# VHH binders against f4i9g2, part 31

Target 1, 368 residues: f4i9g2
Amino acid sequence: RSEKSEERRFDQKMSAHGAGIKTSSSAVPFASPKSRFLSKQEKFYPRCTPRLTGPQSRDTPPKRDTGIANEKDWGIDLLNENVNEAGTNEDGSSWFRESGHDLGDNGYRCRWSRMGGRSHDGSSEWTETWWEKSDWTGYKELGVEKSGKNSEGDSWWETWQEVLHQDEWSNLARIERSAQKQAKSGTENAGWYEKWWEKYDAKGWTEKGAHKYGRLNEQSWWEKWGEHYDGRGSVLKWTDKWAETELGTKWGDKWEEKFFSGIGSRQGETWHVSPNSDRWSRTWGEEHFGNGKVHKYGKSTTGESWDIVVDEETYYEAEPHYGWADVVGDSTQLLSIQPRERPPGVYPNLEFGPSPPPEPDLPPDQPQ
Key: E = the ipSAE of ESMFold2; O = the ipSAE of OpenDDE; V2 = 0.75 times the mean of E and O plus 0.25 times the DockQ between their complexes.

## First folded at step 14 (VHH; framework vhh_3k1k_2)

Design s6 (at its last look DockQ between E and O 0.01; V2 from the best seeds 0.00; counts 0 for: pae O 13.2 > 2, placed apart)
Fold by OpenDDE, look of step 14:
Structure s6 (fold): chain B 368 residues (1-368), chain A 124 residues (1-124)
Amino acid sequence: as target 1 above (368 residues)
Amino acid sequence: QVQLVESGGALVQPGGSLRLSCAASGFTFSSYAMRWYRQAPGKEREWVAAISSSGGSTSYKDSVKGRFTISRDDARNTVYLQMNSLKPEDTAVYYCAAPYRPWGYERYTSYDYWGQGTQVTVSS
């Protein structure tokens, strides 16, 4: 009597419905408020003045606080032919236009155009230079330099540069933009200087910054700011501003924020110094724990003090609003530059020379 | 001078709805994120909701999520808090907060300006 023990194989089909919670972290891009102070820069369409009429000049200084313009905005118009022309207009003003093509070693090529003019009385002058550079290594550069003086005595200088290069260490493509602008008043003890830079790489590393200085008689102001994105979610932003007033009062405000993966800190200081050298200062900080709690603390020289933990959501931009994809999209002319072929026998110097020390942040030359 | 004027607070029954308004003046309203806070009797002031300057982003305290909606009308310089399904625990003075703007910085403020608040009472 062979008791067939029917081993009921309980096939527990545990249907592991792994509900993949697609945490769509909709990183709501904090649209940096486009300062709509896009003053209608009248599209100075470089009117290609017909060959017969000399180039028209800007007779006004550049605008302040405009950042780095895109290559399209500069209207880089390189002449395809070598030109060397000059003339006198009916009003007695003079103009010149010249262009060239420089070839150098290592596949270096530079196309440049230069134009300028002068009023009949010499009270107004202007010069504009455009260039395109490349070499066999993949280096590409667009640049503009403009300078002028008007009849009011105002003078200005500005330069813009956009560079594509391969980072020697990472072999990553980098696009760097920079602009420097300055203007001086002919009538007042006034002037300003701005230095802007933007650096991007294909991994999302981004650096942006500006140094600004201005003077108006006995008043002066400084502004520095920077943004750093490491491409991995780390963000650093900082600002430092100060001013000196006619009364001899100095005041400043600075802050810094650092964030990574929802955790970070903010800190800042506001200060003023009276003419009698009395200093007031308020310092503050925030610690963001990533859990919806923020530790806020601060103190002042007047006896203010706080130390609290609050329920507050942390908001920061983990990625730059304008990043690699954007700059690449806006750098079509740069990217279109055709390098010369590598000369025979020329090899990349594998000598990893020491990365030139970051050029010391030379304090913006105070407009003298 | 920055001024914030909250309104809309009332006595309501549990499950009821209120819409709070905060009229802002003395600063570029559209440039700043706005926030609502509340303070219950004997408790610390707590954050309730925030809306970005663009209005494109909103955030809420967990306890009010799904019930409260923050919105803004930049043309009217007004931020709103729509409160639905009110609970007794929502009883508090509600405050609108605007950023303190040293140096005209739009993106970061260490301090807030506060209105006088509006009383919300949820009771049977």
Scores: ipSAE 0.000, ipTM 0.227, lowest interface PAE 13.2, mean pLDDT 78
Fold by ESMFold2, look of step 14:
Structure s6 (fold): chain B 368 residues (1-368), chain A 124 residues (1-124)
Amino acid sequence: as target 1 above (368 residues)
Amino acid sequence: QVQLVESGGALVQPGGSLRLSCAASGFTFSSYAMRWYRQAPGKEREWVAAISSSGGSTSYKDSVKGRFTISRDDARNTVYLQMNSLKPEDTAVYYCAAPYRPWGYERYTSYDYWGQGTQVTVSS
């Protein structure tokens, strides 16, 4: 809802003009007792020998990301055969792998693969699911979902999706990516959550953003940002980062910018609140008139203030550095998904069945 | 349902001592920080002391440092305020509070749970 329509990415280029003083640096990494890379790598076999062992155990939570993944980073590899296998490893743990195809209305097809494992006593388990979807409207989707828990009580869940569709009104192609990740410690009051999205259309509209949360060492932190490019020169970017301790200290930093044709504004605030509710704050702003003059102003609760006009070139990202052409080039697997073949000479929404009363029949020469 | 119940408020002479208790229920007490506030007649409620969920960190309003001690007993779901060297200025209704911060927070929504208060009067 608000998250989908509003996006601003934190950018190193913005720190000199957009963000205020970087006061909130309380980003706390998730502490994990150990890190082992889980892999789908199986025991090597000659080409004529069938696979005889199950997938490797996944007993380690995922790592935090620095950005949303693309297809290549996931390495999605669906099983080609309908599979329904299960077994028991030497240590008594169980495993399964399965795959299938689901069919639905309007040419819908979902190819999927799933695998998982479970320790003998059930204290540790994991599941991974991959899919690709398509239908006759031009919709295509790739997706991943992973989850698990280990014997220490750590738990994790992540999903990622990449979607191609045409907007019904505009008939424009649109590619969207979204991801969620979380991990929680089983032994500490600690964990983290990240939510990312990127949306692109063929006219240059671009929206990106993230929501992040974490807790460790009796502190919690939040980070939100968004970027929005309308494809016609209008740019909105913003960040909002804050943290608090259990004892009642809170602090944060936020800023935003809006620009069109070299004219616009930036503004922000850095703040700190003590347990007594005493608030320190420093606000700032810039007005850019597009003529080489910039009005800069600000004040703080400790008495600092300024209100000046300077000679300064206006700089901001007028267009996204990563846009439609880039996402198309990085979405090769998504774009190569082959929809189901239409039956020759038969289109069910044109030739078959009683029409629903509330909607008219589809015109023969118009795409949906 | 979250409940905080203070007890131990009394009338005491200047220089005396008093121990307040706050019994908590309806949440995992050991996972949350606890705080004491007070409100004197005609004044706004003010923070007095805080203790972290682990009990390893505490903080105090300057005017009570060295005289008041906050502590917690997780087995009894109870936070305490030991008040020594009491002064007439310490006369107030004392409240305990718990900052409720649910895990998985999508948007900042703070809510402090409050007790009903216990009266402390320092006179004579």
Scores: ipSAE 0.462, ipTM 0.819, lowest interface PAE 2.2, mean pLDDT 78
ESMFold2 (binder alone), look of step 14: mean pLDDT 82; pTM 0.842

## First folded at step 15 (VHH; framework vhh_3k1k_2)

Design t1 (at its last look DockQ between E and O 0.01; V2 from the best seeds 0.00; counts 0 for: pae O 2.9 > 2, placed apart)
Fold by ESMFold2, look of step 15:
Structure t1 (fold): chain B 368 residues (1-368), chain A 124 residues (1-124)
Amino acid sequence: as target 1 above (368 residues)
Amino acid sequence: QVQLVESGGALVQPGGSLRLSCAASGFTFSSYAMRWYRQAPGKEREWVAAISSSGGSTSYKDSVKGRFTISRDDARNTVYLQMNSLKPEDTAVYYCAAPYRPWGYDRHTSYDYWGQGTQVTVSS
């Protein structure tokens, strides 16, 4: 039995230190639509099936607000052999699986596996592709792309990847994780799309964020947020949510915070714009001095205002809850990708005595 | 190739009526909200009215409420603006527009499609 969703007004978190902030909004809530499709329970599926039987169906759509999955959640297990096979299940549905590898310049190798299926009447279908990539620059990538559609016209698409970069001169390693997720109803006017990313380097720099979009009932909404940690105590976080109707009414809430060593600021705005471009807004801010005093202020276009100093301890996240050590521990499959073998490092000396010829000088009338 | 072609502009006496039409092609008309704008000589272009993609919702600039009616005919890919009780202040070139809102995430890249306009003149 599905839970009926009820949209909520003001689905935005107020600042934890915003006791003197007075806000109001005449806009509809920012809440994302809920799909009752999500009431279906997932079944257990083996990661590898025997060669003589078709792959398990993987035509489940992605879920909203679930971030970036771990390697283990996908169960990526690339085949050691090239295959290209297809068949028919007992219910009349068709399936295929194939695998291979591509080679390129500078040691590039992509090992991949692809699988999919179609229903008996052809009205539904799904595909899923896995890959491992590497080259001689220290680059490694692990990835997934899946998509599907059903007989009701619903469609979905999802990507996931982890990427390792390694700078050869500094040995600074970076890991980036990302996901894109989309689900659409059979109409062009309903559905959602999300883009998530996480970036880490070995010195503690961390960037995370998401961009989200949805559409339902002649209303569209967006949610964007970001977190940035420099690894030395500087923190920036922000959120920007807004919506619009097809008739041109727009409204939103946004805030940001910046902190270092207990000193910093928070500020935000709730706003509404009519199709005539008339703008209502209410702003607020906090200045944190690192001494137990906080300056809180705000105003609105309807005349509300405040400007006070209060006794309040400053609280903010100084370090990410999930950082470099965590992502390294969760990226074992990525890190274990073996690059393509280099050619033997011994070559005959083809030019007796001299070093390789120098490069010619650049022409005098061309800058370098 | 997206095209919006307005028609129906004319010279009319104060208190008179006109119906403007905007024929659309090159996109799925039923998926788009439609809007009317106008621009008087020496003035900035201003919004006049809007109708949702379903036709179930409309909105109007305050100065035209009760006098103008926007409607759409999806079978003919056409949006209309019925203008009643016309005033000299309504004299302008009228444009229809279709807001382009691609499926996806970055709304900052969206833009409107525009017609070439039709002249409405209300004598004084």
Scores: ipSAE 0.410, ipTM 0.801, lowest interface PAE 2.4, mean pLDDT 79
Fold by OpenDDE, look of step 15:
Structure t1 (fold): chain B 368 residues (1-368), chain A 124 residues (1-124)
Amino acid sequence: as target 1 above (368 residues)
Amino acid sequence: QVQLVESGGALVQPGGSLRLSCAASGFTFSSYAMRWYRQAPGKEREWVAAISSSGGSTSYKDSVKGRFTISRDDARNTVYLQMNSLKPEDTAVYYCAAPYRPWGYDRHTSYDYWGQGTQVTVSS
């Protein structure tokens, strides 16, 4: 049934009255507040640096996410002579520098230098150590260690290392780079840690990775990622990240990528857990068939779901952006390290006899 | 400095017995597996026997199995090779070997410390 009804038009007109009140509001010129450039008192962090003769150090912790710096950036200062010096500056700060040359019984040589300083009140200190190591086998090592504490109580520690060695199995030259960095706040429950590594061989095998951890009071985060290249076109990449927020929310994101010759897969998961323990998750995957088609699938805890094949070109990095040629190019100082002569009586083992079976792990001594 | 000093080599008749000793110094002997090698004239050096660091495991070349026994005395930093039922084919310079382990690197280093060797001659 039909029913119709009604249009009601209500018109009403009401009236225009114009009252013109001219109130001449005298625009009092808002005096532009002279931005008192609070001269940021450059907190004169007492540089524990010897004025004239001592090494300069950092007054602050290193920045996060810096990766592995090149040897050129570490300011390697190896002294050629054995030095043992110390001094006190006019401001009462102290410094030292020392160097040595250690010869090992096994044909190893270690050249090292160490420098440091301390403020007059001892509230700030820093130390930097450099070393180069070599043996007759072709092993070479270049490293740096830096540590410090500032007057605010912040502390940091950094290490960087490059190693050239021959792979035991393949007899291929390998270059490994690594860095470890950490900092802690003196005032807050805050700190971070980073571990980085890179491994290269002459055939294009490459491994890269990082572990990162940070905390700021009730917040914490983790980051892990890795890349693997076999030198033959096989690629593996992965990332795993998670965090806890101040609100008690947890979230994570992880993915993995595997490819070889245009065929491969990607998969990932994103999840979060609310403070009330409600969990949300989305999982996704891609299968790349190498023929311009990609199978995409996924689902979520909210009911989302997809499963489709699409025409899509596959893109992935079959080779590392930074590979063997690059690392060799950036390892000039490492490569310049001179090996020692083979010690007498040391010879290559041509016949690896069967390694004696690993001794059975002695059962843990039952606690008496 | 790592030193390995082999001793006990002699001229023996076929079927005879001999005990070789290798005195080790310059490293933590008890922490490393020890090996015996031999080199016959005109032949390459060949592995003969091995003993684990603990002494709990031993391995032998097939040709010497049942005839040779490797043992160690950690208190004396010495590894032994008891050779029984000696054959002319056992004639060689016998060498004691310790793994070259620089810098605490568990590098299965393809390198060994070698002694000067001791001559074993099996002849009628």
Scores: ipSAE 0.045, ipTM 0.485, lowest interface PAE 2.9, mean pLDDT 79
ESMFold2 (binder alone), look of step 15: mean pLDDT 82; pTM 0.829

Design t2 (at its last look DockQ between E and O 0.01; V2 from the best seeds 0.00; counts 0 for: pae O 11.4 > 2, placed apart)
Fold by ESMFold2, look of step 15:
Structure t2 (fold): chain B 368 residues (1-368), chain A 124 residues (1-124)
Amino acid sequence: as target 1 above (368 residues)
Amino acid sequence: QVQLVESGGALVQPGGSLRLSCAASGFTFSSYAMRWYRQAPGKEREWVAAISSSGGSTSYKDSVKGRFTISRDDARNTVYLQMNSLKPEDTAVYYCAAPHRPWGYDRYTSYDYWGQGTQVTVSS
């Protein structure tokens, strides 16, 4: 047995689970799945329908890495009556609120509420829209969209939605959630954008993921990740994160794992590119055979390598921590949406339309 | 139409000094980092120096640290490379570049703008 090779390979076993290596440059810390639920989600309660006052100002951006909120965190409270009101507060700011409903083909019904405000001098503004949709196919949707800017020039935009539908092939109920979030600073070279999704069905199929982008000072970062559970013990997880500085340094980590019944693999790469284009890279992998043996291997562009088989029990998350039973319990308002009364002899057209009412484009990337 | 135009290249003696300029147009100069590269005869192009969009951060190839200084003048849309203590090894065509990094979640749409270059010759 080689002493140098065993030492090098054994040191890598302690970090073979995809730990990142950064050696010489400033880096934006990568977000992890753990950080997506650190923010308090239950503080989001819109004050959009006070009986004796107009809508309140909403002048702060959404928080990063908070995932997709539950419906109760939004406090959606749609009115059965149509409202169309506007006014001026004592500080000179203006406000409006309106509500209504739309009917369409195939039993479509959308109940909605919209509110907004603007400061007297126009330096801050906000808009928030809620909706509830259904049709005769069994489709139900709750949604929120909000946007705003404050007097310091920060701007933001956020959407959230929760959908119930029947899967075309399995006839299983599916619940899907999604969110998009964006914020830009008015005073710093800073901003971020996130897209999140979660999908669940009644037999335990679960898919989750996010795409993220951000910039802070002179660094930018990108992050993608996904998790897929088939409900029968198969799991796939992956992450691809990288960052760069304006001066030309780039670095990143990517890895994936795929498992079923204790058998599977993990593999990944950590890399760094200097401003003069020198690339360092380190790859690693694990093969798990379901018998207490694990093949661990790796190499780098600087010549290190290892290739060993060890005695080790396989561990991985075979089931999601948040699944169908959880999302059903958190989707009471969605599930209680009442479709339109169905005329005799009329059956829905099973065609899903991805066309909500048109929304205006976001402001330009470089606000004044 | 983005343009980067270098100037200031000349023949100089070893130990001498030279200041290169790169005039930029066709983009918001203050939002871009700027870089200098050089290419000697028979060699691949190499990075020399970079300056951040704010001008607050700079970096240099090790062989030019302490001798070269990158700077920028956003009012004139110009980046400079002050080269002191020049050596024959510094002989090259010098290029300025601007990395284009559009806003959004799309790490694959970035690219660089390049100038035509200016010749620097250090004769011993």
Scores: ipSAE 0.489, ipTM 0.831, lowest interface PAE 2.1, mean pLDDT 79
Fold by OpenDDE, look of step 15:
Structure t2 (fold): chain B 368 residues (1-368), chain A 124 residues (1-124)
Amino acid sequence: as target 1 above (368 residues)
Amino acid sequence: QVQLVESGGALVQPGGSLRLSCAASGFTFSSYAMRWYRQAPGKEREWVAAISSSGGSTSYKDSVKGRFTISRDDARNTVYLQMNSLKPEDTAVYYCAAPHRPWGYDRYTSYDYWGQGTQVTVSS
């Protein structure tokens, strides 16, 4: 009688409920300081205005240069997606990059990218911002801002802008270029500021100008010039320069040129004041009669004077050397900006386009 | 010292594909946008493609859009250019470029670190 010992297989199903503690490391997104100045909802048309506060990409201040850089030289870096990133490098330096796409009520669009960095000790900073703007009216804007500070305390700021818009009066396409540049020494009472502008329309109207200011300790200089072409042959050019030297000498030079169809005038003045306050000036003029004769006249405080008619060919630039065709050729990126479709119900505000942004306040240290 | 070493250049037939690689060293690769340029004989160097430091943004020359793809492997410090549907016009020395500054890229400026280039020839 073979006692079949029923081996009761105790299937201990130990249900190991492993409570997986999902440590949700909530990466606290570094809340960009909500600028509390949510005062009055002025319909902030999201002006892709580069936020002034980012670090500059250059390690050294820019050198004083002439003219407006072409868009090809701006180092455009517009991101295709919205980015908000920051990090710290192994060397302790920090970086950020951000981008956005702002939409306004009137079909306004602003695409922007910003990046910057800071040294480990915070002594050096740089920021670069690029933006592209457009609306349904055909307005296009391309811009860049670059700023920085180095460990020596030097600081610099540069901006370039290109704008395509239709002139409200003439319904002509206009391209405007502008640049502002400044640098300040961290070690010396030294700095310079430059403002440049160019305006072109398809009919040949052209305006160009520059304001330059510099200071180096006791030395200072100003330079202003302008050129106007009406597209019909009328030309106005002028220059005004003055400087003060370390020795206390002051000097100035100014002239104006006006021409139309070979007839015109030039006039100018040169003056200086010596450290002992002796003043000298010379004034001169030319009248061009269009017949190969020029009346030349002038006088000085030293007793010089002349008044003569001479046989001389009149030479002047009736057209700008860089005009509409040229600026269009150099504005490829600007022109490539896609306009937005007119939003339903949006009508052209007959309201005079925003007054040109107030001329940037002259750097506070401009001698009045 | 920043070093960029391009590889993968070859002779291929029209319509063929090629993948270029650029091995980078001497800098924090992941922090830099990378770019590809090319220079055909007798022509100026031209920008071809760019990729942001994060890899999230890419840009291409119009003539290569849809055919070329730029990518990066930060673990390998390498940027790639996948070239498909190659044309004779794509024949050039291809250069990898890194900007002097991190994160940003300039499509038009020559202020980059450059490799020695790799020859791509598209010919029947």
Scores: ipSAE 0.008, ipTM 0.203, lowest interface PAE 11.4, mean pLDDT 77
ESMFold2 (binder alone), look of step 15: mean pLDDT 81; pTM 0.829

